# Ledger of designs, part 5: VHH binders against Iron-regulated protein A (irpA)

Target 1, 312 residues: Iron-regulated protein A (irpA), of Synechococcus elongatus (p12608)
Amino acid sequence: LITNQTIQGFVDQVVVPSYVSVAAGATQLEQALQTYQQAPTAANLEAARQAWRVARDRWEQTECFAFGPADSEGFDGAMDTWPIDRQGLKTAAAQPVEQREDSRKGFHAIEELLFAATEPTLSDRQHLVILATDLTKQAQGLVTRWQQASDQPAYRSVLLSAGSTDSAYPTLNAAGTEIVQGLVDSLSEVASEKIGGPLETQEPDRFESFVSRNTLSDLRNNWTGAWNVYRGQRSDGVAAGSLQQRLQQQHPVIAQQLDQQFATARQALWAIPEPIETNLASPRGKVAVLTAQTAIAAVSDTLERQVLPLVQ
Below, E stands for the ipSAE of ESMFold2; O stands for the ipSAE of ESMFold2 at other seeds; V2 stands for 0.75 times the mean of E and O plus 0.25 times the DockQ between their complexes.

## First folded at step 1 (VHH)

Design g06 (framework vhh_gocatamig_d2; at its last look DockQ between E and O 0.24; V2 from the best seeds 0.00; counts 0 for: pae E 12.5 > 2)
Fold by ESMFold2-Fast, scan of step 1:
Structure g06 (fold): chain B 312 residues (1-312), chain A 120 residues (1-120)
Amino acid sequence: as target 1 above (312 residues)
Amino acid sequence: EVQLVESGGGLVQPGGSLTLSCAASGFTFSRYYLAWYRQAPGKKRELVAGITSAGSTVYMDSVKGRFTISRDNAKNSVYLQMNSLRAEDTAVYYCAKSGFRYGPTSLDYWGQGTLVTVSS
């Protein structure tokens, strides 16, 4: 099922462009927060909040391929630890960000200072610039780790070398397993933890981006990222050599089922009333959230039980 | 279902060593923050050590330099190596999982605990 074209498309049409997009979003957020710090108007605060949402949305599209450097080299921890240490964040501004625990930096530390109060304080505005500068450094570091060799080979090269002697991926199917497992893990986490946690406890503040009310956008971007990986590109259509095209050619019944399940999950996610955090208060809202959970779980289950064995 | 099973507790003399193990199942182990907590009779449960998905660690001040937390993602296990044990380390030790990935302060699931007694 997996060819060299499948792996190349995954890396060059999805992973690298997504990380580049995240770095650009982080840079724009940093610039918006610098502008807000210099001129703390309501308009500049709203611009900074929107810049955070844009950067966050782009990051959420990368969670389905958070293997390799994002996981093993600490980028995901530094950028997206949740929940944050709210008490520690209050006193952390004087500490170099590189020396802080992961729970005192990253997207959700910025979220707390930017959204928790009606208006950030002068101290908060100064701290936000420090946090955004670090977030930009982490995002650019992740791009560099995928594209450039150092004391380790570029991770792009590691994946593209699948099947070669001494590769971390001894066969093309080993790389395919990593890709499909990333989809399974990401969608399973969405269904069981991101949606399932708040549903089980009936506590709206269990939604990850509760402070900003961005959780529904997070989930929609988790779906979008998985869909992009499946199709082999970020633009519309089906890329040549993509997992979707290869399944359509070799396992058309599985492809038909999976295509329909992705569509059903999309419909369910986009049917949830905004913000998702208010949906636990009504029977209609609870049904909408449960419907989305069930549909996303179905995609994950089909990938694990029917697709994963085809690449092992 | 999520399952956390601790082992390795026991009676040890002051200055001795023990290794605690926590075997995990029912979730994608590599993506979650794992921690060791302890609770002595009549006291609040306190964080001893934690390890993020990426391998970053945190330690309670009184154990830093004596205890080492580690994880083995291939074996779905987290460990606590305890050296230079003191009477004050006597407690029931609990393995805990965060409710979300990389979250060091929010804990969703707890094991049953394993007793460590430091006494001559």
Scores: ipSAE 0.012, ipTM 0.305, lowest interface PAE 8.7, mean pLDDT 88
Fold by ESMFold2 at other seeds, look of step 2:
Structure g06 (fold): chain B 312 residues (1-312), chain A 120 residues (1-120)
Amino acid sequence: as target 1 above (312 residues)
Amino acid sequence: EVQLVESGGGLVQPGGSLTLSCAASGFTFSRYYLAWYRQAPGKKRELVAGITSAGSTVYMDSVKGRFTISRDNAKNSVYLQMNSLRAEDTAVYYCAKSGFRYGPTSLDYWGQGTLVTVSS
């Protein structure tokens, strides 16, 4: 099922462009926060908040391929740890940001200072620029780790060497397993933890991006990232050699099921009224959220039970 | 290389106490969800307690109020304080790390375990 074209398309059409997009978004967020610090107007605050949402959108599309450097070299932790240490964040100005615990930096630390109050304080505005500069550094570092060799090979090269006996991926199916497992893990986390946790506890503040009311966008972007990996590209259509195309050719019943399950999950996620955090209070809102949870879990279950065995 | 090393198990009387420790290395410890699991003879491995990077905790119902999970990010260690031990708590206790920053749905690494025996 997995070919060299499958792996190359995954890396070159989805992963690398996605991380480049994240780095661009982080840079734009940093610039918006610098502008807000210099001129703390309501318009500049709103621009900074929107830049955070854009950078967050791009980042959340990368969750299903957060293996490799994102995990092992601490980029995901530095950028996206949640929950944060709210008390420690308030006192963290004495710590150089690169030496802080992950719970005191990254997207959610920026979210807290930028969205929790009606207006950030003077100290918050200064702190936000420091946090955004680090976020940009991490996002750019992740791009570099995928594209450039140094004391370690570029991760693009690691994946493209799949099938070599000296590779981290000694067979094409080993690389395929990593790709499919990433889809399974991301979508199951969305269903069981990101949605399931707040539903079980009935505590809206257990939604990951409660402070900014951005959780529904996060979930929709998680779906979009998984959809892009499945199709092998970020634009509309189906990439040649993609997992979707290979399944259509070799296992058309599974492919038809997955295509329908992805579509059903999209329909359910986009039917949830914004913001998800306030919709738990009504029976109709709970039904919409439960419907989406079930639909996302179905995608993950089919990937795990029917696709994963085909790449092992 | 990720390593999780449990210690602190042993034989205790019913009603007694033990503190389990798990020393972690090979990853950015503060970033991850850590958990204690246990496996009694003839049973499936079950979650005992979990702790997020920010210190939020979850416990299985039968241990709530008796067991306390904690972490020390400076020492890369997670602990399980077990009080009021019962015969039913006899098991091998495992430390585990998530592969994602949330919950046990994607646990990557397990230690070798430490035996806790609660017997007269």
Scores: ipSAE 0.000, ipTM 0.196, lowest interface PAE 12.0, mean pLDDT 87
Fold by ESMFold2, look of step 2:
Structure g06 (fold): chain B 312 residues (1-312), chain A 120 residues (1-120)
Amino acid sequence: as target 1 above (312 residues)
Amino acid sequence: EVQLVESGGGLVQPGGSLTLSCAASGFTFSRYYLAWYRQAPGKKRELVAGITSAGSTVYMDSVKGRFTISRDNAKNSVYLQMNSLRAEDTAVYYCAKSGFRYGPTSLDYWGQGTLVTVSS
C-alpha cells in the first residue's frame, strides 16, 4: 500500500509545509505582541488575539504527525503543554524561559495571559513577548530538525530512506505504520479526550482552549490536518501516491468508507455552534457535540481496524 | 510497547495507609502526564490524582489531604501514597498515561490494575 511516492508526498506536500506555516504564524504572533506591548490599544490587542488564533490553527493541523522530533526532542511539550501551571506562570516572569518547565510556556501560557483577563496588564504584555519569542524559536527549530542535517540527519531524510535495512524505517510499511498510527492517535484523542472528557463530566472548562473559546477551531483543524495527511496534500483534490489514492486503487471499499466518514465528521464538526464551550448548556448543543464525537471516532476506528493492518 | 505495571495493593484496615507504585516503560516517561484512576464494582472509572511532567498535581475532592501523587523520573515510576483510608476507597486502582500530549487524562494507555480493599 505504501510507496516511496506516498512517503515523499506526506513529507514534502504536508508535513514540511505545515511546520513552515506554523513558524510563520508564530513569527506573526510575536510581531503582533511586540506591537501591542509598544502601543496597547484595543485594536492591537485584537490583532494579537487573532494572530494567536491563526498560529494555533496552523499548529493544530500538525497534531497527527507529531511523532519524531516534535515528540522526542521536546518541541510538542514546549509549545503545547496543557494544563498549564497558572500560579507558577504568574510568578515565572523572572525565570528565563529556556529554563522553565513546559507548563509555564507555549501556546496555552500565551493564551492565559492574552485572553483570561479583559485586558492584559503591563507586566503581562512584557511576559507575552518573551513567551512568543520562545514559541517562534521552538517552531523554527522544528522546521530545522525536519529540513537540515546536523549531528543527526534531517527527519525528512529519515523518512525518505524508508526501505533500507539500516534506517529507522527498515521497510516502507514501517513508515506507513507511523503515518497511519499518527492519524489514529490524533483522531482518537479528539473523540475520547478533547470532546469526550468535557461531555461526560459536563465541565466546560475541561475543553482544551476554554480560556480563549478556541476549542472548536482546534478540533476543526485537527480534522483538517488528518484530512490533508490522508489526501497527501493541503489543497483540494487527491495527490498521486497518497494514502487515499492507494486505498482507492487497492481497497476501494475501505476508501469509500473512509471518504464518507471523513465527510460526515466534517459536517458534524462544522454544525456545532461557536463556541463549543457553551453547548453543554442546551440539549440541542449536546446532541451536536455527541454527533461530532461519534463521527470522529468512526474515522479513527476504521483507520485502526481496517487500514493499520494493511501497513503492518 | 507502552507498559504500566501497578503494585502495592492489598487489604488494609480503615484509617490505614498504602503506597501504590507504577513502573513504566516503552516511552519517554518524563514528558507525560501520569494519573491514577480507580474503579469500584458497578461504577465508572474515575480520576483519583494526576501529575504533570512539571510536577503539578490534581486530586479528586474526596481524596484531597489524604492522598499524594508523586513521580520519580529517574526510576520511571509514579506513586500514590494513600493515608487515612476509608471503605469508600475500595477499588481497583489503575495507572494511566496520557497520549503524547502533556495535558488532561487520556484513555489510551492503562495498566492491569491493583486491588485495594479497605475492610476490617
Scores: ipSAE 0.000, ipTM 0.194, lowest interface PAE 12.5, mean pLDDT 86
ESMFold2 (binder alone), look of step 2: mean pLDDT 83; pTM 0.838

Design g07 (framework vhh_gocatamig_d2)
Fold by ESMFold2-Fast, scan of step 1:
Structure g07 (fold): chain B 312 residues (1-312), chain A 120 residues (1-120)
Amino acid sequence: as target 1 above (312 residues)
Amino acid sequence: EVQLVESGGGLVQPGGSLTLSCAASGFTVSSNYLAWYRQAPGKKRELVAGISSGGYTVYMDSVKGRFTISRDNAKNSVYLQMNSLRAEDTAVYYCAREGWSSKYNYFDYWGQGTLVTVSS
């Protein structure tokens, strides 16, 4: 099922452009927070909050391929540990960011200081710039790890060498397994933890981005990221050699089922009233959230039970 | 408001005992995974002991047989009984409740910590 073109499209049309977009978003957030620190107006606060949402949305599209450097070199932990240590964050300003626990930095540390109060204090504004500078460094570091050789090969080269002698991916199917497993793991986590956790406890503050009320956007971007990986590109259409095209050619019944399940999940996620955090308060809202959970779980189940065996 | 409040820390001589208490409010301990972590100066925070909703316990190797985690559902509290204390057990001890993110197996609420000092 997996060809060199499948792997190349995944890396060059999805992964690398997505990380570049994250780095650009983090840089824009850092600039917006610097502007807000220098001129703490309501307009500059709103611009900073919007910049955080943009950077967060782009990051959420990468969760389905959090293997490799994002996992093994701690980028995901440094950027997106959740939940944060809210008490420790208040005293962490005295500690250099590189010495902090992951729970005292990253997207959700910035979220807490930027959104929890009506407006940040002077101390919060100074701390936000420090956190955003670190987030930008992490985001750019992840781009660098995929594109540039250093003491280790560029991860782009590692994945593109799948099936070659001495490759970390001994076969094309080994790379395919990594890609499909990433989709399974990310969508399963959306259904069972990101949506399932709040549904089980009936606690709105169990939604990951509750403080900013960004959770629905997180979930929509988790779907978008998975859809991009499946299609083999971030632009409209089906890329040549993509998992979707290969399934349509070799396993058309599975492809039709999966295409429909992705579409059903998208419809369900976009039908949830914003913000998702308010939906636990009403029977109609609960049904909308449960419908989305069921639809996302169906995509994950099909990928695990029907697609994963084709690449193992 | 969800809160975890630790108590019971203090100065104790090597070989002594302390019982740490964690009082929970805003949620039910019997329905959640609760854990004790510790952090010594200059070191990362480490898991000491945990107890699941089903009552299964886990301990770090260096405290097995010396520390016991338990809960009292009626008091909505979790305890860490520490026996045969050593200088290496000196740390700030934190109570934590399991978070909803499976990717980190991490905790969404932390107490402010209670200092345990083991010295003569």
Scores: ipSAE 0.000, ipTM 0.142, lowest interface PAE 14.0, mean pLDDT 88

Design g08 (framework vhh_gocatamig_d2)
Fold by ESMFold2-Fast, scan of step 1:
Structure g08 (fold): chain B 312 residues (1-312), chain A 121 residues (1-121)
Amino acid sequence: as target 1 above (312 residues)
Amino acid sequence: EVQLVESGGGLVQPGGSLTLSCAASGSTFSSYALAWYRQAPGKKRELVAGITSGGSTVYMDSVKGRFTISRDNAKNSVYLQMNSLRAEDTAVYYCATRHYDILTGYSFDYWGQGTLVTVSS
């Protein structure tokens, strides 16, 4: 099922461009927060909040391929630990960010200072610039780890060497397993933890981006990221050699089922009333959220039970 | 304001059991939802188990059937009974509570200091 083109498209058309997009978003957020610090107007606060949402949305599209450097070298922990240590964050303002626990930096630390109050304090504005500078450094570092060799080979090269001697991926199918497992784990987490937790307890503050009211956007971007990986590109259409195209060619019944399940999950996610945090308690909101949970779980189940065996 | 203190962590062999305890002080314990999170080095902090003020529970899929969360409002404590421990359960375990602030519409999280659980043979 998996070819060299499948792996190259995954890396060069999805993973690397997504991380580059995250780094650009983090840089724009850092610039917006610097502008807000210099001129703390309502307009500059709103611009900073929107820049955070853009960077966050881009990051959430990478959740389905959080293996390799994102995991093993701590980038995911540094950028997206949740929940944060709210009390520790206040006392950590003077501490160099590289000496801080992961729970006192990253997207959700910025979220807390930027959104929790009607407007940040002077101390919060200074702290936000420090946090955004670190987030930008982490995001750029992740791009570098995928594209450039230094003391270790570029992770792009590690994946592209699948099937060769001394590769971390001894066969093309080993790389395919990593890709499909990432989709399974990401979508399963969305259904059972990100949606399932708040849905089961009926506590909207269990949603990960509750403070900013960005959770529905997070979930939609988790779907978008998985859809991009499946199609083998971020732009519209189906990339040559993509998992979707290969399934359509070799296993058309599975492909048709999976294509429909992705479409059903998208429809369900986009039908959830926004913000999800305030609509969870409504009868229509509960039904919409449950419908989305079920649809996303179905995608994950088909990937695990029918696609994963084809690449193992 | 709430202060949380964890205890019960330690070294245990695969297949073993541990009970983690979290003692809360500062405000009305029975009104709070409480949760156990864990973080392994280089990994994202993740929700392991949660219990609402009403006693409803939630569990991470990989620990369902192995871990049990419970609370004792008279002792202002929440517990995590961990059975059939695996090497992958090795992490610092944190007790946390989320307090919803109705005036701002935002939640505030309170964390314990963490307790280390090492599953090794």
Scores: ipSAE 0.000, ipTM 0.143, lowest interface PAE 20.5, mean pLDDT 86

Design g09 (framework vhh_gocatamig_d2)
Fold by ESMFold2-Fast, scan of step 1:
Structure g09 (fold): chain B 312 residues (1-312), chain A 120 residues (1-120)
Amino acid sequence: as target 1 above (312 residues)
Amino acid sequence: EVQLVESGGGLVQPGGSLTLSCAASGFTFSKYTLAWYRQAPGKKRELVAGISTGGSTVYMDSVKGRFTISRDNAKNSVYLQMNSLRAEDTAVYYCAAPRYSSSWTEYDYWGQGTLVTVSS
């Protein structure tokens, strides 16, 4: 099922462009926070909040391929540790960000300072610039690790050399397993933890982006990221050599089922009343959230039970 | 099927050191957040240390600076290096993994535990 074209498309049409997009979003957030620090108006605060949402949404599209450098070299931990240490964050302002625990930096540390109060304090505004500068550095570092050789080969090259001695992937199917398992794990976490946790306890503050009320956007972008990987590109359509195209050619019944399940999950996620945090307890909101959880779990189950065996 | 097997527990004197190991199988180890929990006699189970897929670490306050969690993805293993051990560190130590890979909040898979006794 997996060809060199499948892996190349995954890296060059999905992974690298997504990380480049994240780095651009982080840079825009940093600039918006610098502007807000210089001129702390309500308009500049809202611009900074919107810039955070944009950067966060782009990052959430990468969750389904958080392996390799994102995992092994600490980028995911530095950028997106949750839950954060709320008390430690307030006392860490004087500590260099590079020396902080991951629970005191990254997207959710910025979220806390930017959204928890009606408006950030002067100390918060100064701290936000420091955090955003680090986030930009991490995001750019991740792009660099995928595209440029250093004391280690570029991770693009590691994946593209699947089946050779240069790669951590002994076969093309080993790379395919990494890709499909990423989809399974990401969507399973969305259904079981990101949605399931708050739904079971009926505690909206258990939603990961509760402070900013960005959770529904996170979930929608988790779906979008998985859909992009499945299609083999970020633009509309089905890429040549993509997992979707290969399944349509070799396993059309599985492809038709999976295509329909992705569509059903999209419809369900987009039907959830916004914001999810304030609508979780309403009868309509609870039904919509349960429907989305079930639909996303179905995508993950089909990927694990029917697609994963085809790439092992 | 997920399996977590702890080892390295034992009797150690106060101020001593001990390394716990956890060997994992049945899942793609490199994609999972792993944690060490402990349960002291008559107490509830508590998180000691955790390590994310990216290598980021969290520690309970009383062990910061004394304990170090690390992982070796090539060996499917997670470790807890315990230095400057105190009597209060006496507990059964458990390796834990979430049901879904990067989750910090849902630890569903547990080892059998390894006993650490700190006493002279």
Scores: ipSAE 0.000, ipTM 0.153, lowest interface PAE 17.1, mean pLDDT 87

Design g10 (framework vhh_gocatamig_d2)
Fold by ESMFold2-Fast, scan of step 1:
Structure g10 (fold): chain B 312 residues (1-312), chain A 119 residues (1-119)
Amino acid sequence: as target 1 above (312 residues)
Amino acid sequence: EVQLVESGGGLVQPGGSLTLSCAASGFTFSSYGLAWYRQAPGKKRELVAGITWGGSTVYMDSVKGRFTISRDNAKNSVYLQMNSLRAEDTAVYYCAKTTSRYYYGMDVWGQGTLVTVSS
């Protein structure tokens, strides 16, 4: 099922462009926060808040391939630890960011200072620039780790060497297993933890991006990232050598089922009333959220039970 | 906190033997694959040996028959027995944990332990 083209498309058409997009978003957020610090107007605050949402949305599209450097070298922890230490963040401004615990920096630390109050204080504005500078450094570091050899091979090269002698991925199917497992784990987490946690407890503040009311956008971007990996590209259509194309050629019944399940999950996610945080308690909101949970779980289940065995 | 701590490195004569140990903590050890990588000065980090959760192994060609990877789930440890050591085996050796049951897709790395094969 898996070919060299499948792996190359995954890396060069999805993973690397996604991380480049995240780094660009983080840089734009840093610039918006610097502008807001210098001129703290309502317009500049709103621009900074929108820049955070853009960067966050791009990051959420990478959740399904958080293996490798994102996890093993601490990038995910540094950028997206949740929940944050809200009490520790209040006293952390004087502590160098390099010495901070992951729970006192990253996307959600910025979220807390940028969205929790009607308007950030002068101290918050100064702290936001420090946090955004670190977020940009982390995002750029992750791009560099995938594209550039240093004291370790570029991770792009590690995956593209799948099936070669002494490779970390001894067969093409080993790389395929990593890719499909990433999809399974990401979508399972969306259904069971990101949606399931707040749904089970009926506590809206358990939604990850509750402070900014960005959780529904997070979930929609988790779906988009998984769909991009499945299709083998971020632009419209089906990429040559993609998992979707290969399944269509070799296992058309599974492909048709999975295509329909992705479409059903998309429809369900986009039907949830905005914001999800305030609509969880309403009868219509509960039904929409449960429908989306069920649809996303179905995609994950089909990938695990029917696709994963084809690449093992 | 997920951690991997290597030990057992040192200086050894060509033809000698060393056993590297990796003590793991902070995760369900028996559920994951593990691997040993090495990096010599000026060279890329390369896979030396891997072991799945079920005990299946893989080895780089140059160490087959000389090195043996093993795991002890009761002790949360993985080992690399190195026999018939050669000067070319000189490197910093890293223990790594995978994201899954298999021996690829590493998500946690140890600090490394130096192995020097010299007369």
Scores: ipSAE 0.000, ipTM 0.147, lowest interface PAE 16.7, mean pLDDT 88

Design g11 (framework vhh_gocatamig_d2)
Fold by ESMFold2-Fast, scan of step 1:
Structure g11 (fold): chain B 312 residues (1-312), chain A 123 residues (1-123)
Amino acid sequence: as target 1 above (312 residues)
Amino acid sequence: EVQLVESGGGLVQPGGSLTLSCAASGFIFSDYALAWYRQAPGKKRELVAGISSGGSTVYMDSVKGRFTISRDNAKNSVYLQMNSLRAEDTAVYYCARGKIYGSRSYPYYFDYWGQGTLVTVSS
């Protein structure tokens, strides 16, 4: 099932462009926050909040491939630890960001300062610039780790060398297992924790992006990221050598089932009333959220039980 | 950074018992799942037993009822008690740390591995 083209498409058409997109979003957020600090108008605050949503959405599309440097070198922790240490964040303003615990920086630290109050204080505005500068550095660092060799090989090269002597991925199937496992893990987390946690407790503040009311967008972008990996590109259509194309060619019944389940999950996620945080308690909201949970879980289950064995 | 050090392997006769230990350092032990894998020469690595951060366990069918996985968070250690050992249990046994995405209580894959400890079941 997995070819050299499958791995190359995954890296060059999905992973690297996604991380480049995240870095661009982080840079734009940093610029918007610098503008807001210099001129703290309502318009500049809204522009900064919108820039955060854009950067966050792009980041959420990368959750399904958070293996390698994102995990092992701490980028995911530095950028997206949740829940944050709210009390520690207030006292951390004087501490160099590189010495801070992960719970005192990243997307959700910015979220807290940017969205929790009607408007940030002067101290918050100064602190937001520091946090956004670090987020940009982390995002750019992640791009660099995938594309450029330094004291370690570029991670792009590690994956593309799958099946060669001394590779971290001893076979093409080992790389395929990593890719499919990322999809399984990401979608399982969406269904069981990101949706399931708040749904079971009926506590909307358990939604990860509750403070900004961005959780539904997070979930939709988790689906989009998984769909991009499956089809092997970020633009419309099915990429040559993609997991989707290979399944259509070699396992058409599984491919048809999975294609339908992705479509059903998309319809369910886009049917949830906005914002999810304030609609969870309503009867219609509960049904829509449960429907989305079930549909996402079905995609994850098919990937785990029917696709994963084909790459192991 | 992260270290997992196995001990307790050795030569044992069929029907005998061994306890494997894995000492962990470099991370907050109680936050992670841990597992024991084994690999015999010429065979793929297989999951023997796993234990979540919350204490839930999983076992492969052929060891269920014979092996018991446990953890001691105060000692940063995970254990595999192996009873009624058979010749087919002969393998190098590896301790592995489970990777957790977000709030999941049980990992789907393992990101750090020990060096392994050899268990030989032979008379």
Scores: ipSAE 0.000, ipTM 0.145, lowest interface PAE 12.6, mean pLDDT 87

